# Ledger of designs, part 324: VH-VL binders against q8ixk2r445to577

Target 1, 133 residues: q8ixk2r445to577
Amino acid sequence: FFGMLQNKGLTDYCFDYNPPDENQIVGHQVILYLCHGMGQNQFFEYTSQKEIRYNTHQPEGCIAVEAGMDTLIMHLCEETAPENQKFILQEDGSLFHEQSKKCVQAARKESSDSFVPLLRDCTNSDHQKWFFK

## First folded at step 16 (VH-VL)

Design G18 (framework fv_recaticimab)
Fold by ESMFold2-Fast, scan of step 16:
Structure G18 (fold): chain C 133 residues (1-133), chain A 120 residues (1-120), chain B 112 residues (1-112)
Amino acid sequence: as target 1 above (133 residues)
Amino acid sequence: QVQLVQSGAEVKKPGASVKVSCKASGYTFTDYYMHWVRQAPGQGLEWMGYISPNTGNAKYHQNFQDRVTMTRDTSISTAYMELSRLRSDDTAVYYCARVTYSGTRPFDYWGQGTTVTVSS
Amino acid sequence: DIVMSQSPSSLSASVGDRVTITCQSSQSVLYNYNNKNYLAWYQQKPGKSPKLLIYWASTRESGVPDRFSGSGSGTDFTLTISSLQPEDFATYYCQQFYSFRTFGQGTKLEIK
């Protein structure tokens, strides 16, 4: 699967990665933003190695979660995907982070009206359901 | 076994467009990105951009962004690079080169190069 | 862009010599999570396509002779040819692949 990665509950929002410097993609948080349908900074690919790849950079970016954290941050993809970059996209649209045993949820950023994907205990909420468009 | 075979030399007038092809064989075309690099006579190597044969997504260096288009045809394992509004300083050898899909390695195989001469 | 600076621009040497070429990047090309430097070296002979020699700063590409070695980390890198052979007279380029791709300006290795 590849395209814009959209939330079922927060229906107008997609995974979005727009770093301050396109030449330095590592370490910034992945956000959610209104889906624009043009690919670019919202274009992601789910691979057979269970990675969520950012194609608008070479080397490709791979979404990761560092130990003890709940935010999704951009790393570089590797020859062999490390455990912190592995997500299981389940039949119901849940995106399960294997290493932490948690699910990716669309959540409001503290003290703002902006949204971000965060790791949360798995529920059957539509805010934890994702699909490629 | 792995080969990248490019189209033949082109002579163009200023303002024209050129479309160079790069036909891949000996590997699964969609498993590798295709990049384009050029080299003016007696000068160094200049990276132009890339395309994912799998998704069709392309990204261009800002110096070429308004004049270059990279495409591919998966049915014939061929990548294309079209450069428009040619100037004399676009005279160069144009190379295609493959990269592992993740991009974690450099260019391991290169095409033989296509000479493009832009002259009045 | 990450800018690559290569030195010297030209170098004269004799067969059997030890040759050293240096390359400097405007920012680090070391990826801290895997400790790999995204830096490569290429050899180009007149009228030919570039040939990959070394990647990840010090890993020799399959089929490349042992006399070629790479070293360095972060922003400073070196290519060494320990015992120059006649076929080694060529232009050498360093390349970063940490953020897109950019090349050094090249070092032309000439017969003394």
Scores: ipSAE 0.801, ipTM 0.915, lowest interface PAE 0.8, mean pLDDT 93

Design G19 (framework fv_recaticimab)
Fold by ESMFold2-Fast, scan of step 16:
Structure G19 (fold): chain C 133 residues (1-133), chain A 120 residues (1-120), chain B 112 residues (1-112)
Amino acid sequence: as target 1 above (133 residues)
Amino acid sequence: QVQLVQSGAEVKKPGASVKVSCKASGYTFTDYYMHWVRQAPGQGLEWMGYISPNTGNAKYHQNFQDRVTMTRDTSISTAYMELSRLRSDDTAVYYCARTRYSGTYPFDYWGQGTTVTVSS
Amino acid sequence: DIVMSQSPSSLSASVGDRVTITCQSSQSVLYNYNNKNYLAWYQQKPGKSPKLLIYWASTRESGVPDRFSGSGSGTDFTLTISSLQPEDFATYYCQQFYSFRTFGQGTKLEIK
């Protein structure tokens, strides 16, 4: 699967990565933003190694969750995916982070009208269901 | 064996376009990114951009963004680089070079190069 | 862009000599999570495409003679050829692959 990764519950929002400097992609948080249909900063690829890759950089960016955190951060992809970069995209659209045993949920950023993907306990909420468009 | 074979030399007038091809063999074409690098006579190497043969997604260096298009045809394992509005300072040898799918490695195989001469 | 600077721009040497070429990056190319330096070295002979010699600063590419070695970390790197052979006279380039790709200006190794 590749394309724009959209939320079923927060219907108009897609995974989005827009670092301040396109030449320094490591360490910034992945956000959710209105789906624009043009790929670019919203273009991701899900791989057989269970990675969510950001294709507009070389080497590719891979979404990761650092120990003890609940935010999705951009790291560099590696030849063998480390455990913190592995997400299981399940049949029901849930995106399960194996290492933490939590699911990716579309959530409102506190004190803001902005939205971000966060790790939360797994539920049957549409805010935890994702699909490529 | 892995091989990247490029199209032959081109001579163009200023303002024209050139399209260089790079045919891959000996590996799964869609598993490796294809980059383009040029080298002006007596000068060093300059990176131009890349394409994912799997997705078709391409990204170009800012110096070439408005004039270059990179495409591929997976049915014949061939990548293309088209440079438009040619100037005399575009005279160079143009190389294709592959990287492992994720781009976490340098260029392990290069094409033989295509000489493009722009003169009036 | 990450700027790569090589020294010297050229040097003359004889067969059997030990030579060193240095390379500096404008910012670190060490990825701290995996402790690898995203730095490579290439050899280019006149009229030919570049050939990968070394990657991750010190890992020799398959088939490359062991007289070639790389060292360094972060921003300062060195390519060493321990005993020059006639086929080693060429231009050498360092390259960072931490953020896109940029090359050093090259070092031309000439026969004395």
Scores: ipSAE 0.779, ipTM 0.905, lowest interface PAE 1.0, mean pLDDT 92

Design G2 (framework fv_recaticimab)
Fold by ESMFold2-Fast, scan of step 16:
Formats: sequence, structure tokens, C-alpha cells
Structure G2 (fold): chain C 133 residues (1-133), chain A 120 residues (1-120), chain B 112 residues (1-112)
Amino acid sequence: as target 1 above (133 residues)
Amino acid sequence: QVQLVQSGAEVKKPGASVKVSCKASGYTFTDYYMHWVRQAPGQGLEWMGYISPNTGNAKYHQNFQDRVTMTRDTSISTAYMELSRLRSDDTAVYYCARVRYSGNYPFDYWGQGTTVTVSS
Amino acid sequence: DIVMSQSPSSLSASVGDRVTITCQSSQSVLYNYNNKNYLAWYQQKPGKSPKLLIYWASTRESGVPDRFSGSGSGTDFTLTISSLQPEDFATYYCQQFYSFRTFGQGTKLEIK
């Protein structure tokens, strides 16, 4: 699967990665933004290694979660995916982070009107359900 | 036995376009990115952009963004680089080079190069 | 762009000499999560495509003679040829692959 990674509950929003410097993609937070269908910042690939790859950069970016954090940030992809970069896209649309045993949820960013994907306890909420468009 | 075989030399007039091909063999075409690098006579190496053969997604250096198009045909394991509105300073040898899918490797295999001459 | 600066632009040497080529990047190419420097060295002979010599700043590619060695970290890198052979007269390029790809201007190694 590859394309826009869209939220079922927050229906107009997609995974988006827009670092302030295109030559420094590591360490910035992944956001949610209005789906635009223009590729680039919203083009992601789900791999057989259970990675969510940002392939508009070389080396490819891989979405990761650092220990003790609930935010999704960009790392560089490895030949063998480390555990912190593995997400299981389940049949019901849940995106399960294996290492933490939590699910990715669309959420409002603290003290802001913007939205971000965050790790939360798994529920059956539509805000935790994702699909490629 | 990995091989990248490029199309033959081209001579073009200013304002024309050129399309260079790069045929891959000896590996799974969709497991590696294909990058394009050029070298003007007596000059150094200049990176132009890349394409994912798996997704078709391409990204170009800003210097070429308005004039270059990179595509591929997975049925024949071939990547293409088309450069339009040619200028005399586009005269160069154009190389394709593969990069392991994650992109965290350097260029391990290169095509033999395609000479493009732009002259009136 | 991450800008790569290479020096010297050219140098003359004799067979058996030890030669050193340096390369600097405008920002660090060290990835802290795997502790690898995304820096490579290539050799190019006239009329030929470049050949990969060294990657991860100091790892020699299979089949490359051990007289070639790389060192450095972050922004400053060195390629050393410990005992120059006739087939080593070529142009050498450093390349960062931390963010896209950019090359140094090249160092032409010529017979003295």
C-alpha cells in the first residue's frame, strides 16, 4: 500500500510530513493536514517490514516512536526495521505500534488548533482507524 | 550479475528534449531506487533526482525540477530520464545509478553513461 | 543542499607515495541513531563511470585494495592511499548521502 494515509474519524485529514528544512528530516514530528492529493508531503508507503515510509527523501524517512514518547517522529529507514519503526495495519484499520502495544490516534495538538497522530491505548474509535487512499 | 545498460549517444538542438533509458538486469528492479547523475565535460558530478520503481514516485533537484521527468516501466525493468528545453550547458554524460530501497547506501552500481551533446 | 568541499583540486605524486585527500560537509552527515557517517568516496578514470571505494566514511567496498582507507566523522573526512600504484591515477570524489546526494568537486591525482 502506498498513497495518502487518511483517518476514518477525522475524515479530511491525512498523514503529512513537512520538515522546516528538506535537508534535515530527522527528529521532526509527523502531523495531520487536510488531504490534498498532490503527493509529496502526504505520500507514504506501508511495507512488508511493517514500516510507514516517507519516500520523497533519500534516504527514505521511516516513522518512529522513541522510548517514553507518544509522538510520531521521522527517522531514517534501515535495511532491517527496528522495533520502534514497526506498525501493524490491522484489518479494522487500526495502526498498532508493536513495541509500545499502543495504537495511533488522530488528536488535537496541545494548545493548538492543529492535529497530530499520537500513541494512545487501543480503542474502537474511528480516530484510531486509517486507510490508504 | 547486476547490469545497468543505458541508451546510446544523442545530439540535440537547443530547445529540444532528450529521453535517456536505463535497463536493469540481475536484480529485482523494484527493490532499488534509480538515481540520475550528470557530468559536464571536464566537470564534477551533479545529482539530478531519483525515482522509486516500486511506487513511481520521483523527486528532482530544484535546478532540474521544471525541466526533468523521471519515469519507469516495470514490465521491462527500465528507467527513463527526460530533460526538456535543452541548453548548450546541458551537454554532459548522463548516468543512472542504483540505490538500495531504503536509500541509506551510496551508489553501488552505475550505468555506462549516455553522452548528450546540445549544439546548434 | 549539503555542500561538499574537497581539497586539493589536484595533486601530483609518484608511485609508492602516500597521498591524502580531504572532504568537508556544510553540516554533519553523522546519523546519531546508528552512529554511521553517510559519506562515500568514488574513483573515476577517464571515460568510465565512477567506482565506489568507501562508504560509511571508513568501510572499504568489497574488492577494493587495502591501501585505500577512509577516516573522519561529522563534517571532516579524509581518503588516504598508503602506497600509490600506477592504476590509482584518477579523479576522486567524496559524496554525502545523508540528505539526497551531493558530491565534492573532485581531486585529480596525476603522475609527477
Scores: ipSAE 0.716, ipTM 0.895, lowest interface PAE 1.2, mean pLDDT 92

Design G20 (framework fv_recaticimab)
Fold by ESMFold2-Fast, scan of step 16:
Structure G20 (fold): chain C 133 residues (1-133), chain A 120 residues (1-120), chain B 112 residues (1-112)
Amino acid sequence: as target 1 above (133 residues)
Amino acid sequence: QVQLVQSGAEVKKPGASVKVSCKASGYTFTDYYMHWVRQAPGQGLEWMGYISPNTGNAKYHQNFQDRVTMTRDTSISTAYMELSRLRSDDTAVYYCARPRYSGTYPFDYWGQGTTVTVSS
Amino acid sequence: DIVMSQSPSSLSASVGDRVTITCQSSQSVLYNYNNKNYLAWYQQKPGKSPKLLIYWASTRESGVPDRFSGSGSGTDFTLTISSLQPEDFATYYCQQFYSFRTFGQGTKLEIK
């Protein structure tokens, strides 16, 4: 699967990565933004190694969750995927982070009108359901 | 047995377009990105951009964004680089090059190069 | 862009000499999560495509003679040829692959 990774509950929003400097993609948070269909910062690929890859950089970016954190941040992809970069996209649309045993949920960032994907306890909420468009 | 075979030399006038091909063999074409690098006579190597043969997604260096288009045809394992509105300083050898894995490595295989001459 | 600066631009040497070429990046190309330097060295002979010699700053590509060695970390890198052979007269390029690709301007190794 590849394309825009869209939320079922927050219906107009997609995974988005727009770092301040395109030559330094490591360490910034993945956000949710209005789906635009123009590729680039919203173009992701789900791989057989359970990675969510950001194709608009070389080497590719791979979404990761650092120990003790709930936010999704961009790392570089490696030859062998580290455990913190592995997500299971389930048939029901849940995106399960294997290392933490939590699910990715669309959430409002406190003190702002921005939205971000965060790790939360797994539920059947539409805010935890994702699909490639 | 990995090979990248490029199309032959081209002579173009200023303002024209050129389309260079790169045919891959000896590996699964869609598993590796394809990059394009050029070299003007007596000068160094200049990176132009890349394409994912799997997704068709391409990204170009800002110096080429308005004039370059990279495409591929998976049925014949061939990548293409088209450069438009040619200028005399586009005279160069154009190479296709394959990084090992998902861009996490440098270029382990290169095409033989295609000489493009732009002259009046 | 990450800018690569290479020195010297040209170097004259004799067969059997020890040769060193240096390369500096405008930003660190060391990735802290795997502790690898995303830096490579290429050899190019006239009329030929570049050939990968070294990657991860110090790892020799398969088939490359052991007289070629790479060293350095972060922003400062060196390519060394311990005992120059006639076939080694060529232009050498460093390349970062940490963010897209950029090359040094090249070092032409000439017969003295």
Scores: ipSAE 0.789, ipTM 0.915, lowest interface PAE 1.0, mean pLDDT 93

Design G21 (framework fv_recaticimab)
Fold by ESMFold2-Fast, scan of step 16:
Structure G21 (fold): chain C 133 residues (1-133), chain A 120 residues (1-120), chain B 112 residues (1-112)
Amino acid sequence: as target 1 above (133 residues)
Amino acid sequence: QVQLVQSGAEVKKPGASVKVSCKASGYTFTDYYMHWVRQAPGQGLEWMGYISPNTGNAKYHQNFQDRVTMTRDTSISTAYMELSRLRSDDTAVYYCARIRYSGTYPFDYWGQGTTVTVSS
Amino acid sequence: DIVMSQSPSSLSASVGDRVTITCQSSQSVLYNYNNKNYLAWYQQKPGKSPKLLIYWASTRESGVPDRFSGSGSGTDFTLTISSLQPEDFATYYCQQFYSFRTFGQGTKLEIK
């Protein structure tokens, strides 16, 4: 699976990575933005190693969650994926982060009109359901 | 066993386009990224961009973004680099080179190079 | 772009000499989560494609003689050839692969 990673509940929003400097992609938060179909910032690949890769950088970016945090941030992909970079895309569309035992949910960023993906307790909410388009 | 074989030399007029091919063999074509690097006579190596053979997604260096297109044909394990609106300073040897491990490794195999001469 | 600077641009040496080539990046190419420097060294002979010698600053590629060694971290790197052989006369390039790819301008190693 590759393309736009879209939310079922927040129906017009996709995973988006828009770092301030394209040459420094590590450490910034992954956001949600209106799906535009132009690739680049919204082009992700889900791999058999359970990674969500940002294809528009080399080395590829890999979405990670650092210990004790609930935000998704960009790291560099490695030959062997660290545990904090592993997500299970389930048949029902849930993105399950194995290390934390939590699910990725579309949520409003605190004190903002912006949206971000965050780790939350797993529920059957459409805001926790994702698909590639 | 791993080989990258490029198309032959080309001579073009300013304003024309050139399309260079790079045929891969000896490995799974879709598991490795393909990058393009050029070298002007007597000068160093200049990175141009890359393509994922698996997804078709490509990213170009800003210096080439308006004139370069990178594509691939997975049925024949071949990558292509097309450069348009050629100028005399595009005269160079053009190389394809593969990257393993999603870019976490340097170029381990290179094509033999394709000489492109742009002359009036 | 991350800019790579090499010195010297050329040097003359004799078989058996120890040769050192330096490379500096405009920003760090050390990735803190795995402690690897995303830096490589290539050898290029006239009319030939570049050949990978060293990656992650100090790891020798398979088949590369042990007289080639790399060192350094962050922004400052060196390639050393401990006892120069006739086949080592070539141009050497450093390359960062931390963010896309950029190369140094090259160091031409010539017979003295």
Scores: ipSAE 0.761, ipTM 0.896, lowest interface PAE 1.0, mean pLDDT 92

Design G22 (framework fv_recaticimab)
Fold by ESMFold2-Fast, scan of step 16:
Structure G22 (fold): chain C 133 residues (1-133), chain A 120 residues (1-120), chain B 112 residues (1-112)
Amino acid sequence: as target 1 above (133 residues)
Amino acid sequence: QVQLVQSGAEVKKPGASVKVSCKASGYTFTDYYMHWVRQAPGQGLEWMGYISPNTGNAKYHQNFQDRVTMTRDTSISTAYMELSRLRSDDTAVYYCARVRYSGTYPFDYWGQGTTVTVSS
Amino acid sequence: DIVMSQSPSSLSASVGDRVTITCQSSQSVLYNYHNKNYLAWYQQKPGKSPKLLIYWASTRESGVPDRFSGSGSGTDFTLTISSLQPEDFATYYCQQFYSFRTFGQGTKLEIK
């Protein structure tokens, strides 16, 4: 699967990566932004290694969650995906982070009109359901 | 045996477009990105952009963004680079070069190059 | 863009000489999570495509002779040829692959 990774509950929002400096891609948080249908900063690929790759940079970025954190941040992709970069996209649309045993949920960023994907306990909420558009 | 075989030399007038092909063999085409690099006579190497043969997604250097289009045809393992509105300073040898899909790697194999001459 | 600067632009040497070429990046190309520098060196002979010699600053590509070695970290890198052979006279380029790809201007190694 590849394309814009859209939320079923927060229906107008897609995964988006817009780092402050294109030449420093590592360590910034993945956000949710209005789906624009143009690819670019919203174009992701789900791979056979269970990675979510950011296709707009070279080398490609891979979404990761660091130990003890609930935010999705960008790392550079590795030849063999490390455990913190592995997400199981399940048939029901849930995106399960294997290392933490938590699911990716669309959530409002604290004291902001912005939205971000965060790790949360797995539920049957549409805010935890994702699909490629 | 890995090979990247590029199309033949082209002579174009200013304002025309050129489309260079790069046919891959000896490996799984969709497991490697294809980058394009050019070299003007007597000058160094200049990166132009890349395409993912797997997804079709491409990203271009800002200097080429408005004139270049990179595409691929997975059925014949061929990548293309089209440069439009040619100027005399686009005269160069154009190379395709592959990058391993997994991990972060340099250009391990290059095409032989395609000479594009732009003159009135 | 990450700007790459090479020195010298050209140098003359004799077979058997030890040769050193330097490369500087305008910002660090060190990926701290792996402690790897995303820096490569290429050799280009007239009329030919560049050939990969070294990547991750110090890892030799398969088939590259031991006389070629790379060193450095962050923003300062060196390519060394310990004992020049006739086939080593060529132009050498450094390249960062930390963020997209940019090349140094090249160092032409000429026979003295």
Scores: ipSAE 0.649, ipTM 0.894, lowest interface PAE 1.9, mean pLDDT 92

Design G23 (framework fv_recaticimab)
Fold by ESMFold2-Fast, scan of step 16:
Structure G23 (fold): chain C 133 residues (1-133), chain A 120 residues (1-120), chain B 112 residues (1-112)
Amino acid sequence: as target 1 above (133 residues)
Amino acid sequence: QVQLVQSGAEVKKPGASVKVSCKASGYTFTDYYMHWVRQAPGQGLEWMGYISPNTGNAKYHQNFQDRVTMTRDTSISTAYMELSRLRSDDTAVYYCARVTYSGTYPFDYWGQGTTVTVSS
Amino acid sequence: DIVMSQSPSSLSASVGDRVTITCQSSQSVLYNYRNKNYLAWYQQKPGKSPKLLIYWASTRESGVPDRFSGSGSGTDFTLTISSLQPEDFATYYCQQFYSFRTFGQGTKLEIK
């Protein structure tokens, strides 16, 4: 699957990655932003290795969660995907992070009107359901 | 086993377009990105952009984004690079080069190059 | 873009010589999470495509003779040819692949 990764509950929002400096894409947080339909910073690919790849950079960025954290950040994709970069996109639309045993949820960023994807205990909430458009 | 075979030399007038092909063999075409790099006579190497043969998604260097289009045809394992509104300083050898889908490697195989000459 | 600078622009050497070429990046190309430098070296002979010699700063590509070695980390890198052979006279390029792709201006190695 590839395209815009949209939330079922927060229906107008997509995964978005737009670092301030394209020469330093590693370590910045993945956000949610209004889906614009143009690809670009919202174009992602889900691979057979369970990676979520950011296709507008070379080498490609891979979404990861660092130990003890609940935010999704950008790493570089590796020859062998490390466990912190593996997500299972299930048939019900849940996006399960294997290493932490948690699900990706659309959530409001603290002290902000912005939205971000965060790791949370898995529920049957539409805010934890994702699909590619 | 792995080969990238490019189309033949082209001579164009300023303002024309050129479309260079790169046919892959000896590997699974959709498991590798295809990048394009050019080299003006007596000059160094300049990266132009890349395409994912799997998704069709392409990204161009800002110096070329207004004039370059990269496409592919998976049925014949061929990638294309079209450069429009040619100028004399577009005279160069144009190379295709592959990168593994993991993104951890540089260019391990290159095409033989296509010479494009732009003159009036 | 990350700017790559090579030194020297050209050098003359004799068969059997030890040759050193340096490369500096305007920003670090070290990927800290895996302790890998996204830096490669290529050899190009006149009229031919570049050939990959070394990647991740020090890993030799399959089939490349062991007289070629790479070292360095972060922003400063070196390519060494320990005992120059006749077929080694070529232009050498460093390349970063940490953020897109940029090349050094090249070092032309000529027979003395």
Scores: ipSAE 0.782, ipTM 0.921, lowest interface PAE 1.2, mean pLDDT 93

Design G24 (framework fv_recaticimab)
Fold by ESMFold2-Fast, scan of step 16:
Structure G24 (fold): chain C 133 residues (1-133), chain A 120 residues (1-120), chain B 112 residues (1-112)
Amino acid sequence: as target 1 above (133 residues)
Amino acid sequence: QVQLVQSGAEVKKPGASVKVSCKASGYTFTDYYMHWVRQAPGQGLEWMGYISPNTGNAKYHQNFQDRVTMTRDTSISTAYMELSRLRSDDTAVYYCARVTYSGTYPFDYWGQGTTVTVSS
Amino acid sequence: DIVMSQSPSSLSASVGDRVTITCQSSQSVLYNYKNKNYLAWYQQKPGKSPKLLIYWASTRESGVPDRFSGSGSGTDFTLTISSLQPEDFATYYCQQFYSFRTFGQGTKLEIK
């Protein structure tokens, strides 16, 4: 699967990565933004290694969650995906982060009106359901 | 074993376009990115851009983005690089080179190069 | 772009000599989470494509003789050839692959 990674509950919003410097993609937070269909910042690939890859950089970025954190940040992809970069896309559309045992949820960013994907306890909420468009 | 075989030398006039091919064999074409690098006579190596043979997604260096198009045909394991509106300073050897799917490895295999000469 | 600078631009040496080439990047190419430097070295002979020698700053590519070694981290890197052989006279390039790809200007190694 590749394309725009869209939320079922927050229906107009997609995974988006727009770092301040395209030559420094590591360490910045993945956001949610209005789906635009132009690729680039919103073009992701779900791989057989259970990675969510950012296709607009080389080496490719791989979404990761650092120990003890709930934010999704950009790391570089590796030959063998580390556990913090693995997300199980389940039949119901949930993205399960096995290492933390939590699910990716569309949420409002603290102290702002913008939205971000965050790790939360797994629920049957549409805000935790994702699909490629 | 792994081979990248490029099309033959080209001589073009200023303003023309050139399309260089790179045929891959000995590995799964869609498991590796294909990058393009050029080298002007007596000069160093200059990265131009890459394409994912799997997705078709391509990204070009800013210096080339208005004139270059990278494509591929998975049925014949061939990548293409087309450079338009040629100038004399586009005279160079053009190389394709593969990068593993994760991107964590440098160029492990290169094509033999295609010489493009732009002169009036 | 991450700018790569090599020194020297050329050098003359004899078979058996120890040769050192240096490379600096305008910003760090160290991926801290894995402690890996996304830095490679290539050898290019006239009329031929470049050949990968070293990657991750110090890992030798399969089939590359052990007289070739790489070192350094972050922004400062070195390629060393411990005992030059006749086939080693070539141009050497460093390359960062931390963000896209950029190359140093090259070091031409010539016989005295």
Scores: ipSAE 0.698, ipTM 0.887, lowest interface PAE 1.3, mean pLDDT 92

Design G25 (framework fv_recaticimab)
Fold by ESMFold2-Fast, scan of step 16:
Structure G25 (fold): chain C 133 residues (1-133), chain A 120 residues (1-120), chain B 112 residues (1-112)
Amino acid sequence: as target 1 above (133 residues)
Amino acid sequence: QVQLVQSGAEVKKPGASVKVSCKASGYTFTDYYMHWVRQAPGQGLEWMGYISPNTGNAKYHQNFQDRVTMTRDTSISTAYMELSRLRSDDTAVYYCARVRYSGTYPFDYWGQGTTVTVSS
Amino acid sequence: DIVMSQSPSSLSASVGDRVTITCQSSQSVLYNYDNKNYLAWYQQKPGKSPKLLIYWASTRESGVPDRFSGSGSGTDFTLTISSLQPEDFATYYCQQFYSFRTFGQGTKLEIK
């Protein structure tokens, strides 16, 4: 699949990657923002290697979570996906991060009205359900 | 014991190419990006680009993208930076520096530098 | 893109002194989503490569003595050496890594 990765519970919000510089594609946090349908920052590809790729730049970016962290950040994609870059998109819409055994949840950033995807213990919450549009 | 060892000084004529090497040891070569930064005499540091040693994918600053090529050889843990069509204002010390793979990080370890002099 | 300015360009000090170096960026290097300032400080001795001292404005690199500290946020940053040692005489550079990488012009710390 490819397209906008939208949250079932936070229905107007999509995965968004908006780095401070369009030419420095890696190293910043993935956020959630209002789905706009204009592609670019919100256009992702889910691959057969269980990667979530950001294909708007070459080399391609891949979403990863560093060990011990809950934040999703953009790394360079590798020929063989490392474990920290593997997410299982399950039939129920859960995004399961294999290395940590946690699920991606739409969450409010503390003390703000901003939203971000974070790793949390897996629940049956709609805030942990994702689909490509 | 992380170490980045660069090739020796080069003297080139305008229009030539130079290829600088950076040999890594003391860590897993493919777990860190390798960046290249230059410093002209009396000037500030200037970022040129970086390469992923694992994939071979590279990203260059737009000022260099038409003249620079970054490559690596994982069998000898060595990164290369080739700059073509040299001009006198390319005279500088060229550094390799590693960056942790996860996230946007500063340069935690640098090579010793390679002096490149371009003169007629 | 982002211009880094350091002051002073040079400073004379004695062993045991408290030294302060400042750095300003032409635009904010605070990334609102992770609340980190993408700013680092490096030490460079003549004929040697730069050495990382501090990153994310105030995080000391492993092995760096605690007499070195960084502070500031957004566009205004400070490096402080609380009790100068003989080995600290060097040139110090600030660097932003928010948008590409750009460096200040350097502050040369000289023996008085």
Scores: ipSAE 0.007, ipTM 0.563, lowest interface PAE 11.3, mean pLDDT 85

